# Miniprotein binders against q56419, part 228

Target 1, 326 residues: q56419
Amino acid sequence: MEGRTLEEVQEEVFKRHGVLVPKKELEDLAKALEEAGLLLTEKVEARLKEEEEKLKRERPMRLAGLSYPEGEREARAFLEAFRASYPGEGEEARVLLMPHLEPSRVPEVYGAALAALEKTPPPERIYLVGVAHRPLKEKAAALPVPFQTPFGPALPDLPALQALDALLPFELFNTPLAFREEHSLELPLFFLKGRFPEARVLPLLVARRSPELGEALKVVLRDFPGLLVLAVDLSHVGPRFGDTPLTRTLAEEARRRDLGFLERLAEGEPEAALAFLGANPTRIDGVEVVASLLPLLRERKGKVLAHRLDLEAPTLSAVGAGTLVL
Key: E = the ipSAE of ESMFold2; O = the ipSAE of OpenDDE; V2 = 0.75 times the mean of E and O plus 0.25 times the DockQ between their complexes.

## First folded at step 15 (miniprotein)

Design ij6 (at its last look DockQ between E and O 0.73; V2 from the best seeds 0.74)
Fold by ESMFold2, look of step 15:
Structure ij6 (fold): chain B 326 residues (1-326), chain A 108 residues (1-108)
Amino acid sequence: as target 1 above (326 residues)
Amino acid sequence: GDLIERLEELAEEVIRYLKEHGEEELAREIEEQIKDIIEALKSGDTESAIEILTELAETIARVLHRLGAPEELMQRVAWLIYSVARRLGMSPRQIYDIAKRFARAIER
């Protein structure tokens, strides 16, 4: 009854159905509908509050049985199979860029990450920086709770997270709901926790570039050394992402953008990597993370270990994924 | 809940843990420090509370870690210290330093 008076509703009902509904009955109905709408809003708000409170204690697995096995022994075999998908050797990582795309779509890219971790001394902590797929209240967020994995809980490095929060001009811990379904942390964490079961984790999300985050992390990393992981995907092209169906030209452009971006990062030139993308026409989702973390990426040279532009035939679309060690 | 109530509740738990592990002298010292912090929170004397909290954070972290305290207890202590530091209006660098001292104490 959007924009209509009760008299107009009464008249229309009479014209269509031959029944004159008294105004009191229409008034009662309007009141009941208004109250029902209020109750629905209250129920939605209560459910959101309940979910938020649960996430303040722990973050449960959401993708066990879907993207990776739930049981520990099966999960260990799963890691071994992924490592075998990349027959090369890795290099020690101080910074690791790895994907968050469904692991079965890019097995050798995750395998390359595992190969790098084999060469990396077990860190005391892992700074895991993903991409927010749900809105954050701020440019970035953290969830300082255990993340459940098949290898046991990944415990938060709470002192490091508190040190980070103290240095930022915004609240880091105020968007727990954004972590509820966030695969950009859960999927990489499976691999990281499986290889470094004793490492604590700083689970971070970036929604919009934050130079403040990078400057604060540079300070925190000096006093709380650890492995920095950029858990990002690369190009997103095709109809699922607003393009025409994938063509050879679009795929070639996406691959060129992915590799050019990764190579410039490997040269220690993150500003040049961002400039190379311009308006980011292939929607590399790593740009906001890289733009936030410039102080940690400058002059750090390394190697691209793997890349795939993975094609999804049913949607005529593709997503790029890579492994970079710095 | 009230921050002072949270302090009192956690203090009771920590002190009980310390006494059960033969650290009665440290338990009394920590109880006194927590009482001083609570009084400072009530009176608004933030400067003395900042000094006490900084020393307490390192001491309680070191002792609980040495005794093998459960990770959940360590995390509750770290959260309470952080909450108190913010309520006292400590600067970003002061809060950062407390977190660093806590971390260093459990490193050993």
Scores: ipSAE 0.761, ipTM 0.906, lowest interface PAE 0.9, mean pLDDT 90
Fold by OpenDDE base, look of step 15:
Parts: structure tokens; C-alpha cells; sequence
Structure ij6 (fold): chain B 326 residues (1-326), chain A 108 residues (1-108)
């Protein structure tokens, strides 16, 4: 580290490789490298290269035992409890919008998603579109490997991924390290794999709006039919996100934005939904995903099944979550 | 070198499975077709190589599906075919067509 702080190295690694290395790991590595006479950057690069090589084979669980049970029996009981938390009935989904927030925070919203999946015939494949919380080399990416779950591996649909790649003006299989810790795919995939154990998956991340992705997927979905899942959260308000502590006024604005967004999507007007948000002052997470998938959301009518603005009391912040079927 | 290695890996995976399931004649036919692709590539006849690969991909998919091949094997085979197609410099349309044919062959 010739003159760079650990924070600068962390930022550089994040910018270059889309991986946030914990400071403690960087400190331990720096100490080990000082002792070994190696440059921190070379060993970090070697470790990242090794992790990238592992991601050519599979994506391991990162949140098992934390956000959901690791064991299959306990995982099934978890699914049943979440389904029970939603007292309503679902509707058949061709498009499902669901959260990727920590499940324990919004159980009834995930329960609503499960209710919709109960009314949905088992798809051959699931197009799972998450939010990239880390930089991607391109506007969107896919990881064409098995994703581990308590229910066994979620296997990729490689023919459909190949078809999608062929129609995109950029390489779809980019930035594999961005998938390593991405929860926007792992959390919804738990519920999806639990309900549809035989479905293949297309794990997709969107970092920036890509109209090309929506147009390509529209073509692909004709030849490779399946369930489209948007794994997105809604408003992010409070001190964690740069606002004042949550107030009644701020919560009402967040709810208004969330519901106004979801209702316009339910009416089949995704452009109106985006326009309603404007500059997105409450930081709805799913904007870039929706903006990328406009051709698939137009003229599709549906229903909002659940919504919650969940308070994180320690930070006086709140995150919106919703379930929408189209 | 990398292209030939991927073709050889494809051959090994498919031929092994077919022989294990009593399809020795079909295994020989597929092996011959892969050899023909390699020969076409060595001679600079990329067009013939693409044509053979396109038909072979569909045949492999159909046969493995009919035999009840594990999904993991099906996906590995699909990836190998894709890897070969990209290295051959196939057009987006040709790559899409192979993917579509493969998917239809394994439709449940």
C-alpha cells in the first residue's frame, strides 16, 4: 500500500472488481502481507481471481443460517411460516414483483409472493432480475452457474441465457464477482426454488437502465417462455440514506411514492410509474430494473397484493417493500 | 487449441453418457461428427463446421433428453455447445438458432 489508506484500497477494489472487502479482512491481509513482504494489492488480486474461478462452477449460499435456514427441513418450515403470515389469496403471475429485503422485516410481503406462486403453474424457467448493489462492467449481467439453496442447486437455463446474450449489444456474462455477495438474487431465489424446485433460473442483475435488455427479453420470452420476477425494494428513507429520522410526514411520502409506483404498474403503465417518481426523492430501489423492462410491463394489468414500509428502529430509517402480480 | 479442447470435452461428456446407457452406435456417430467439425476447422471451412455443429447440437439435446439425462449434464452440454459456437465466430442469429433448437429439444 504505497501511500494508500485501507479505505482507498477498499474503494478501488470495489470500483474495479465490484467486491466490497471487509475492512477487517483488509487489515488482516495487510498485516499478513507486511509480514510476508508482499504488496496488499497483489494478494487481494490473487484472492479475487481465486474467487472468480470458483464462481465459474457455482455460487455458494452467503445468507444461509442468517436470513434463512441452511437445512432443507427447517427451510420448508420457514416457507410455510412466511406463507401463513399473509392471510390473503394470491393470483396467477406472469410477472411477479417481490422484495429482496431481509425476509424477517417484511414476512407478509414475501407471504404474498408465495400466495401468488401457489396460483402460478410451475414454469420451465424463471427470469430473476435483481438490482446490482455493486458496479457492473456493463448495464446488466448474468452468472451462468448453479446457485446453491437449501432445496438444492438452482440450475441455470443456459440455452435461454445464450439466446439473450446473442441479442444484446454487450457481453451478458460479465462481472461474476458482483454476484458473490448480491442478496437481491439470493433471497428471492430461496422462495422461488422452494416453490418451483424443477425450474431453471436466469439470474440477472441490472446496474443501469438498459432498454436493450427489455427488448431482447421480449424476443427471448416468446421462444423461451417463463416466469419473470423483478426482485426489487421500494423507498429507502431516513438517516441511513441521507434523510432526517423517520417522521410521519416522511413515512407518508414514502408510502405515497411506493403505492403510486405499484398502482401504475398494476394498471399496465410502467412509463407513468417512472414519471410519477421523477427524481426519485425517496430512492425506490427498483427504478433501473423497471426502466429496463418497459416492453414486458406495458399493457399488463395486475394487482398489488401487499405493501409495507418497515422501520429499522436502531437507525430510525425505513425501507418499502411490495408484492405485485401482472 | 481452445476450440478443439472444448469440442473434445463436449465429445467426452456426451459419448461417456451414451455408452453408459447402451447407445454405442449413436456415440460413434456423434464422435465422427465432432471429428468432421475438427477437420473442417483445420481445413479453414468454418461454414461447414458451423452447419455440422448446429445439427449436432439439436441431435445431442434430443437424445440426452430422451434418455432422461440429468439436468446438470444437459446444462453442461449446452454451455459447451455455446462455448464452441462463440469461438467459431457464429453470428448472433446462428447462436440464437442453436439455443432455440436446443431448448425445444429438451422441452418437457
Amino acid sequence: as target 1 above (326 residues)
Amino acid sequence: GDLIERLEELAEEVIRYLKEHGEEELAREIEEQIKDIIEALKSGDTESAIEILTELAETIARVLHRLGAPEELMQRVAWLIYSVARRLGMSPRQIYDIAKRFARAIER
Scores: ipSAE 0.719, ipTM 0.880, lowest interface PAE 0.6, mean pLDDT 90
ESMFold2 (binder alone), look of step 15: mean pLDDT 81; pTM 0.773

Design ij7 (at its last look DockQ between E and O 0.83; V2 from the best seeds 0.79)
Fold by OpenDDE base, look of step 15:
Structure ij7 (fold): chain B 326 residues (1-326), chain A 108 residues (1-108)
Amino acid sequence: as target 1 above (326 residues)
Amino acid sequence: GDLIERLEELAEEVIRYLKEHGEEELAREIEEQIKDIIEALKSGDTESAIEIFTELAETIARVLHRLGAPEDLMQKVAWLIYSVARRLGMSPRQIYDIAKRFARAIER
């Protein structure tokens, strides 16, 4: 590391490759490289290249045993418990908006999603659109490989992915390393694969609003019908996100923003939903996804099934989560 | 070179599976079509190569599906077809059409 700090290297790797390498791993690697007389950057690049090559075959589980059970039997019991946490009935979904927050924080919101899926005929394919929490080379990306789940691999719909790529002005299959640790796909996919074991999946990430994605998907969905899933969280407020500790006023504003956003989506007015947020002062996570999918959300009426603003007590911060069917 | 290698890989995977399942005549037909595509490419007739490949891709999808080919093979074949289509310089419309035909061929 010729004059660079571990933090600078971490930031550079994140910016270049969309991978956040833990500081401890960088420290261990730096020590090993000092001992080996190798530059930290070369070995980090070699490791990232190896990980990228592995992602050409499959995306392994990263949150198994942490956010959900690794074993299939325990995973099924997990699904049933989450469904039981929502006392209501679902509705048939053509479009499902659901969270990607840690499931234990908002069980009834995931339960509402499961309730909707119970009323939904098994789709041939699921368009799963998550939020890129890491930089992408393009506005959006896909990873055309099996995603591991406790219920077996979620297999990609390669023909539909290829059709989508053909209609986009950029290469869809970009930044595979961004998918390695992306929870916005892994967590919702657990629930989706558990409910629809035979459905193929299109795992998509949005980093920046892409009107081209929505227009392309509108065409693709006509020839390749399926369930559209928006895996997005809502407001992010409190010290973790640059605010003061959660107050009644801040919580009321977050709820107002979340519900106002979801209600306008439920009315089939996605542009009005975006306009209502303005500068998005409560940092609704799903804005870029919704902005990309406007052609698919217009004139679709639906229902808000659940909402929660969940307090993270150790940080006095809160995250909004919701379930919407269209 | 890369295009021909991908075509040969596609041929090898499909022909191996077909022979293992007693479809020797169809395996020979596919082998001949692959040879015709390669010959068209060598002669500079890319249009003919694209036409033959488009029909072949659909045939491969349909036959493998009908024979109950395992999902790993179907995925590999789909990716190889896409890889060849891109390397052939197929238009977005042509690539879209191949994808659509493939999907229809594997509908249950």
Scores: ipSAE 0.746, ipTM 0.893, lowest interface PAE 0.6, mean pLDDT 90
Fold by ESMFold2, look of step 15:
Structure ij7 (fold): chain B 326 residues (1-326), chain A 108 residues (1-108)
Amino acid sequence: as target 1 above (326 residues)
Amino acid sequence: GDLIERLEELAEEVIRYLKEHGEEELAREIEEQIKDIIEALKSGDTESAIEIFTELAETIARVLHRLGAPEDLMQKVAWLIYSVARRLGMSPRQIYDIAKRFARAIER
């Protein structure tokens, strides 16, 4: 009907179907279809506004029963199983890099994070910095509400978040809907809340590198000390990510890139880590977070505890995950 | 306009809680400080309003913490304080200082 006169449509309907529909009836039908489409759009928009208002009060679990158990008892057993997957000893972390990849795919990498947390005095608060998988209105965002977990709500450190917001050249509390399905916060938070049930959280997302965020966090961390967590994944290689089919050579290159990146971070050389990646041909996920947090990573030496390049047989692709303590 | 509404909302929440817990004198003192802030704003003396509000914000945090105020009230009050600070046109350093003072007043 679009792009034709009503008379042309009427004529075509008659020629094809043998039925003459009065022009007024065609006009009414077209109007009704347009109004029905508008009502559907309004319904979707209303539901999004409702979801946004809910997210201004709390962030519910979205992955319970999918990535981790919903019940607290089962969740604690889940944590212990993951710790057991890493037989090694941890180290105290002032900064922890850990993955946000599906936990069952890299159990010993999450286990290494738990081992590090065992050696880490319980912090008053956790600065949890993930990767935004949905657009943000600004380079970074926070959602200053309780995040539900099987271990109870992870309460926001509201004074620290407000102090951070005050130092930034943009409003930090800017995109609540981006947090609705953001697994880069939810998956690490499960492990962190399970080990530090009394710690408050600053749930932060980076969409694009923000030097301002790193400088502001350096000030805030001085007055509001806590554990800094970079919740990032490493290489993404294979056909799912635009490469040729995954070969042993591509996988070896991804591992080399992952480990070289982590090793340079472990030497307190975050700029060198970024430079090592060049054009980032294996699409390491953590680059925007590291680039934002340079002032907090410089001259901070530590150790790589674990790494895995996890193979996805159905897609012939792979994703890297690692655990680094600084 | 909106600034006065936020100040009055902050006062209402805090004074209600104080009266429910027998703190009539503190409730009166806070009410008077709110009036002083509003008077300073009407006189165009924003600097005085900011100074009085900064002291009030810390006092509110300390008193509510001492009385064992529930977490949901503490968070609501922290938001109201932050909202007022922004509407007062406080500098980034001044707002940062209020948040820091609030945190210190409610430390476990």
Scores: ipSAE 0.808, ipTM 0.929, lowest interface PAE 0.7, mean pLDDT 91
ESMFold2 (binder alone), look of step 15: mean pLDDT 83; pTM 0.818

Design ij8 (at its last look DockQ between E and O 0.66; V2 from the best seeds 0.62)
Fold by OpenDDE base, look of step 15:
Structure ij8 (fold): chain B 326 residues (1-326), chain A 108 residues (1-108)
Amino acid sequence: as target 1 above (326 residues)
Amino acid sequence: GDLIERLEELAEEVIRYLKEHGEEELAREIEEQIKDIIEALKSGDTESAIEILTELAETIARVLHRLGASEELMQKVAWLIYDVARRLGMSPRQIYEIAQRFARAIER
């Protein structure tokens, strides 16, 4: 590392490749490279290249045994328990908004999503639109490979992905490394694959609002029908996100923002939902996704099935989660 | 060179599957069509190559689906066709059309 700190290297790798390498791994690598007389940057680049080549074949599970069970039998019991946590009935979904938060934090919200999926005829394909928590080369991206799940691989719908790429003014198949650790796709996909084992998937990430994506998807959905899933969280408030510790006032504001957003979406008014948030002071996660998908959300009426603002007690912070069907 | 190699890979996957399922005549027909694409490319007749590929893509999809090919094989073949189409310099509209025809051929 000719004059660069580990933090600078981490930042550079993040900016260039959309991968956050853990500092400890960088430290271990730096030590190994010093011993080997190699530059840290060359070894990191070689490792990232190898990981990128692996992602040409499949996306492995990253959260199996942590957020959900690795074994299929245990995974099925997990799904049933989550469904049981929601006492209500679902509705048929053409569009499903669901969380990507750690499932154990908001079980009834995922349960509501499962309830909706029970009332939904098995789709041929699922358009799964997540949030990019890492930089993308373009406004949006797709990874056209199998995603591993406890229920077997979720296979990509390559014809539909190709059709979408053809209608976009940018290369859709960009930044594969951004998908490696992206939980906004992995967590909802567990529930979706468990319910619809035969459905093909279009795993999409949005980093920045892309009106082009919404217009392209509107055309593609006509010719390649399927279930549209928005995997988004809602408000992020408290010290982890730059606020004071959660107070009654802050929680009430977060709930007001979350519910006001979801209710306007349920009324078929996505532009009004975005306008209601303004500068988004409570940091609703799904704003860029919704802003990208406006053509698909307009005039669609639906129902809010569940909402929770979940407290993370150790940090006195909270995250909002919701389930909406359209 | 890369384009021809991808066409040959497509041929190998499809022809192998067809022969394993007793469709030897169809395997020969597909092999000939792929050869025709390669010849068209060598002669600089990209338009003919695109036309043959477009029809062949639908035929391959339909036949593999009818024979009960695995979803993994179907997706692999779809990717190979797409990669060939992009390398041929097909327009967005032409690529979209191939994707649409392929998807319809495998509709359940």
Scores: ipSAE 0.518, ipTM 0.811, lowest interface PAE 0.8, mean pLDDT 90
Fold by ESMFold2, look of step 15:
Structure ij8 (fold): chain B 326 residues (1-326), chain A 108 residues (1-108)
Amino acid sequence: as target 1 above (326 residues)
Amino acid sequence: GDLIERLEELAEEVIRYLKEHGEEELAREIEEQIKDIIEALKSGDTESAIEILTELAETIARVLHRLGASEELMQKVAWLIYDVARRLGMSPRQIYEIAQRFARAIER
C-alpha cells in the first residue's frame, strides 16, 4: 500500500474482493506493520553490530569443510593435489593474478598459482587484493585482524596497513561486515598461507577503482616489500549473470576476452588490457582491481600460466579463471 | 584532552610490560619521553612532540619485540601510536614514517 491513500486502498479492495474494509482497520494494519518493521530493524541492527565487533578481533574460516578441509594435515594434502593438477612448472612472481572461484571447479588454475609460488622466494608479507562482493563505505577497504586458516592464523601486517591508510584520502579500515563472507580473500588465502606460513597479510578489497590506492601501494611496496596478489575472476557469462543461455559463440567471446585481457597484462600494458574490454560485456570482475593498481602493473612483463572458462552446466553459465605471473 | 589520555594509555601499557620484565631503566626513559611530548604540546611546540613520538615509536617497537611481547600487545601499542599520531595532526608522510620505523624495528 505504498504511495496510496487509505481511501484508494479501501476502494481497490472493494473493487477486487467485494468487501468494504473500514478505514480504521486499514489505519490499524498500517500502524502495526510500521511498528513490526521498526522492531525487526532494531534486532537486525543489533545483530550486525555484534558481528562487526567480532570482526574487529579476528576473521574466522567460513568455507572450511565446504571448499577446503578444516584440518591441517588434510589441508596440506589438498594443496598437493591441486599442485598435481597443473603438470607444468611455474615462474617466479612479484605479482600474481589468481582466481577466487570455487577451487574444485578450476583445479589446474589454482595448481598453476602453487607452481608459481614454488619458484617465489618466501615474502615478508602478501598484499592480497580481492573484489568486494558487498558494498564498501569507500572505494577500498582492509580488515587488520588475523584471518583463520587450517594452517594457523594469517596475521595482518599492521604497520604496512597503517602506512597505506596514512597515504589514502579515505579511511582504509572501513566496512568490517564486508569481510565476513568474502571468498575472494578466504579462498586465495588458503593457498597462499599454505605455501608461505610465515608471511603476514594485507587483506584488501576493492569495490570501485581507486587511482589513489595504486599510487599509495606503489610507495608502500617500495618500503614494505612483498608479494602482490590480484585475487580476481575473469568473464561471467550466461543466464546466472543476465545473458541468454551460454552458446558456443558466447563462450568463444568470453574466452577471447579473458585471454586478450591476460595477454595484455602479461605485456606490461594494463591500460591496453582495460581498453580491450571496452564496456566489459563479459563482466570480467578483475577490472576494478587492475584499474586501481595501474602504477604497479605498467611495464611489468610476465606470462599467463593457465586459463579455464568453467561451465556451470545446471545454470548454463560460465566463469573464467586464470593464473598470471608478472 | 583526548590526545593526552591516549598518550597516558600508551605509556601505561608499555611501562607495565617493561617493569614486569625487569626493564625499569627503559620504563623510566619512556615515561620521560611521553612527559616531554606532553610538555611540548603545552608550550605549542607540536614539531618537537612529533619528533619525539617518531623516535619513541621505533624504540617501543624494538624493545617490546626484543622482549617477546605478544602479538596482542604489539597490535594494541601500534594502534595507540597510530591514534596519537593522527590526533597530533601529523601529515600523511609523517604518519607513514612512524609506521615504517615501527615495521623496521620489529623485523630486527
Scores: ipSAE 0.694, ipTM 0.901, lowest interface PAE 1.4, mean pLDDT 91
ESMFold2 (binder alone), look of step 15: mean pLDDT 82; pTM 0.790

Design ij9 (at its last look DockQ between E and O 0.89; V2 from the best seeds 0.87)
Fold by ESMFold2, look of step 16:
Structure ij9 (fold): chain B 326 residues (1-326), chain A 108 residues (1-108)
Amino acid sequence: as target 1 above (326 residues)
Amino acid sequence: GDLIERLEELAEEVIRYLKEHGEEELAREIEEQIKDIIEALKSGDTESAIEILTELAETIARVLHRLGAPEELMQKVAWLIYDVARRLGMSPRQIYEISKRFSRAIER
């Protein structure tokens, strides 16, 4: 913001409009503008505090009626339709990688996740690790409150979250507002809660890679066993992401990067998967989560069940999504 | 100060529920253990306060679970115990152990 003295303002007004405004009148105007700006800032701060306090009690649905049905009956039918979009059989998962992209864009990818859940014994708890799309105060965060779903509230596993928080070198419960619009938790949670209605949830976000998170989670998972879910998308290419318009060549490269990443994870080689991406030219957003969780992914072999690089026609861009079972 | 207020809040929440369910003997035992923690703190004996809290956390979790305490109360109690443990200056490993014991007690 440019600073001005009252004399500079007075001179500029005279230059532009031919009117000499007394210093007193300029002082009064400056005070009024400053007061108005302070009042607006206070109103915004009060609104943010109110939203933050609400999020400390519960996290409401924000995508019901938009990305999935609001009513429980319709939501169950929705799950069945998505399962039917994947004709294959799943496999038991100890770790599941699934997308957070709009479900209607990648129906068979979510269907593959449902197929894997069919083969997975109901867990006591789900470690749901998404990607922060808003800044966090730390490298990772959790929101230890019920998340509303059409299937009822997904209750937090509070003792497990507290155990995790105790082992981290930073406060895990650090940025409630970042969860307000975070679809990387809400969209996967719909599918997970629909299939495992009794499981408790550890809703986690990663903003930047945190080796400390993976080390702590390895300890916590031994004492609090459950299903680990990496709720991540893959390549992001095209103008919406800073590229030229999507070409066939760029799309083919994005698919190659996505599949190479997933296959190396499926071989139990997460470090090789990260190295394969190098500078990550197609912007796979799963890298920060994988880099955080290395201790939980090493030597764990599995299978890629599905993949799609889906076109965003309005933006001439594309996003990759996949389903991996370990 | 604030730590003692948290301990008294923990006591109030648990004791109220126990009395409502006819568990006056257990309520008295829990109240006395919380008083013991407070007295240990006033004497500067933080180590005793930590030992008593650790056993008390498991006991509270077990008793409330057996009585079918509502989820809202279980979560409030878990938060109060966690907050007290942190304000006592317990190590990360000690706090982790309390959380593990609490979790195991509500599985039984």
Scores: ipSAE 0.845, ipTM 0.945, lowest interface PAE 0.6, mean pLDDT 91
Fold by OpenDDE base, look of step 15:
Formats: sequence, structure tokens, C-alpha cells
Structure ij9 (fold): chain B 326 residues (1-326), chain A 108 residues (1-108)
Amino acid sequence: as target 1 above (326 residues)
Amino acid sequence: GDLIERLEELAEEVIRYLKEHGEEELAREIEEQIKDIIEALKSGDTESAIEILTELAETIARVLHRLGAPEELMQKVAWLIYDVARRLGMSPRQIYEISKRFSRAIER
């Protein structure tokens, strides 16, 4: 009914169905729909409030049985298969850049991340920085609760999270509902918890570049050492993202931008990596995360372990994924 | 009112656990320190309250960790301490220091 008069609706129903519905019946129906809409809104609000209250205790799995196995035994076999998909050896990581794309699309890229984790001593804590695909109240947020995984709960490092909050000019513990369905944390966390079952986690989301976050984390990491993980995808090209169907030229441009970005990061030049992207016409997902973490990425040399531009055939679109160690 | 209630909740959670695990003397010491914080607050001596809380937070963390306290209790205590610290108007540096000391006390 947006913008249509009851008379226009009556005329349309008459034209389509040959039935003249009395104006009174249409008014009653409109009122009933409005009342039902209000009831639905109240129910939705009550449900959202309930979900928010649950998120004060834990973040349940959302992608178990879909993106990864729910059962621990099957989950371990899943990890092993992904590791086997990467034929190379990893390197010790102090900073790990890895994807958050559907694992089945880029198994060897996740395999490369696992290879790096094999060479990494078990950290006391993992700073897991994902991308917010929903709006946040602030530039960044944290959810300071256990995240459920097939390997048991990933427990938060509350002292380190509180220390980080203390150094930020905004409340870090904001927008808990943004974490409910956020896959940019859940998917990487599966692999991280599977490899480091005893590590505490700092689940962080970035919506907009926050230089304050990088500066605060630089201080926190000195007193609360741990592994920094950037859970980011690379280029997003094709019709799903507003482009023409994937062509050789478009794929080559996406690969060029992805690799150029990763290589500059591997050289310890994150500002050069950002500058290389310019307006980011291929929509590299991790730009706001990298821009927020510049102080932690500067002068760190590393290696690109894997890259893939994965075609989603039904939409003729593609997403870039990479694994980088620093 | 809210600050005192949070301190009392902290006391109740910690003292209950300690008594259940045979640490009655330590429970009494912690209870006395929390009372001292409340008295300092009532007298307007916020500086003394902050100092006592800072030391107490580390003590609580260390003892609960040593006793193998369940994760739910550790999390609850960490949040209560943090909430009290913020409500006291502690500076970012002071809150950071409490968090640092708490973390060090529970390091394996």
C-alpha cells in the first residue's frame, strides 16, 4: 500500500480478479494488516532483545553443519583435509592475514594459514580482527563472551579486552547484535581454535578505519602479547558487486590488485599497499582493517603463502582470498 | 548506590567461593578490604578506594586462579572489577594497570 489510495487498490483488485471489494472491507483489511504489522514489529523487537541478552553470555555457532562440521571428530578431519590441500610449508607468524570466505571455495588458502599456524608457537591470546558487514555504533567493536566452536568455546581474554577499551576514545563493547551473524570472525575462529585450543581470543570487528585502534593495540600487545590475525577477503568483482560478468581482463585486474596489495604488506609497507589500491575499484574487503592496524604492520617483513581468485559460477562473480604471514 | 551494590556483589561471589574451598582467613581479609573501599568512598577518599581496589583485584585474580576457579566465576569477577573501576572514575591508565595486573596474576 505504499503511496496507493484504497480506491486504487480496489480498482487493481477489480482489474486482476474481477471482484469489487467493498471499501469498508479494504479498510478493515488495511487496519488488520497494520495491527498485524505492529504485532510483528513488537515480536521482532522482543526477539532481538532476547538475542541481545543471550549474546551477553555466549555467541553460538551459526555456520556449524553448513560451512564446517558441528561434531568435533568431523571438524578435526575437516582441518586435516584443508591442511592437506596446501602442498607447501608454512612460516612462523606474528601477524597472519587469512580469508573469511566460505572455506570450500578456497581450501588451499585456508590450508596455507594452517601451515603457518603449524610453525607458530601456541600464543597465549589471539587478536582476531574481522570485517563488520553490518553497521556498528562505533568504528570498531568487541564482543567479550565465549564463541562456540566444535572444539569447545573460544574464551575471551577479558583483561586484554578491558585494557584495550581503556585506551580507546570510544566504548569498545558496542553493537553486540552485529556479532550474531558475522562470519568474518566465526570462520577463521574455527581454524584458530582447532589449532590453538588453549588460546584466549579477542574478537574484534572493524566497520570504519580507526587509527586509534592500531595505536591502542600497539600498546596492549606489549603487555598482552599474542598472535594478530586479520580475517579479510580481497577483491570482489562481477555482477554481485556491480560489475559486468567476469572477463579475463577483469580477473587479471583483480589478481593484480590483490597481489600488489599483499606484496606491499609483505615488504612491511602498509601505507604503500593502501596507496596502491587508490579508490579500491575492485573492492578489496580488508582495506579498513589494514588502515586501522598500520602501526602494527609497519616494517614487518613476511611472505605471501597463497592467493586465489575464486569464481562463483552462478553469478559470474569472483572473490579474492590470500594468506600472508608477517 | 550502584557502585556499593557492585562491590557487595563482588564480595559475595569471591567470599562464597573462598569459604567453599576452605580459605576462610583469606575470605575475611578480602571482606575487610571491600569494607575499607566502601568506607573510603563514603568519606570521599576516592584515591584510597582506587589504591585498595587495584591491589585487591590482583589478589582476587591470583587466589581464584590458584584454586582453579571456574571460568564463569573468573569472567564475572573480571567484569565486576572493571565495572567498579569505571564507576569510581578511574583514569584510562589506572584501569589499564588493573587489567594488566589481573592478567599477570592469571598467567599460566
Scores: ipSAE 0.875, ipTM 0.952, lowest interface PAE 0.4, mean pLDDT 92
ESMFold2, look of step 15: ipSAE 0.791; ipTM 0.927
ESMFold2 (binder alone), look of step 15: mean pLDDT 82; pTM 0.785
ESMFold2 (binder alone), look of step 16: mean pLDDT 82; pTM 0.796
OpenDDE base, look of step 16: ipSAE 0.874; ipTM 0.952

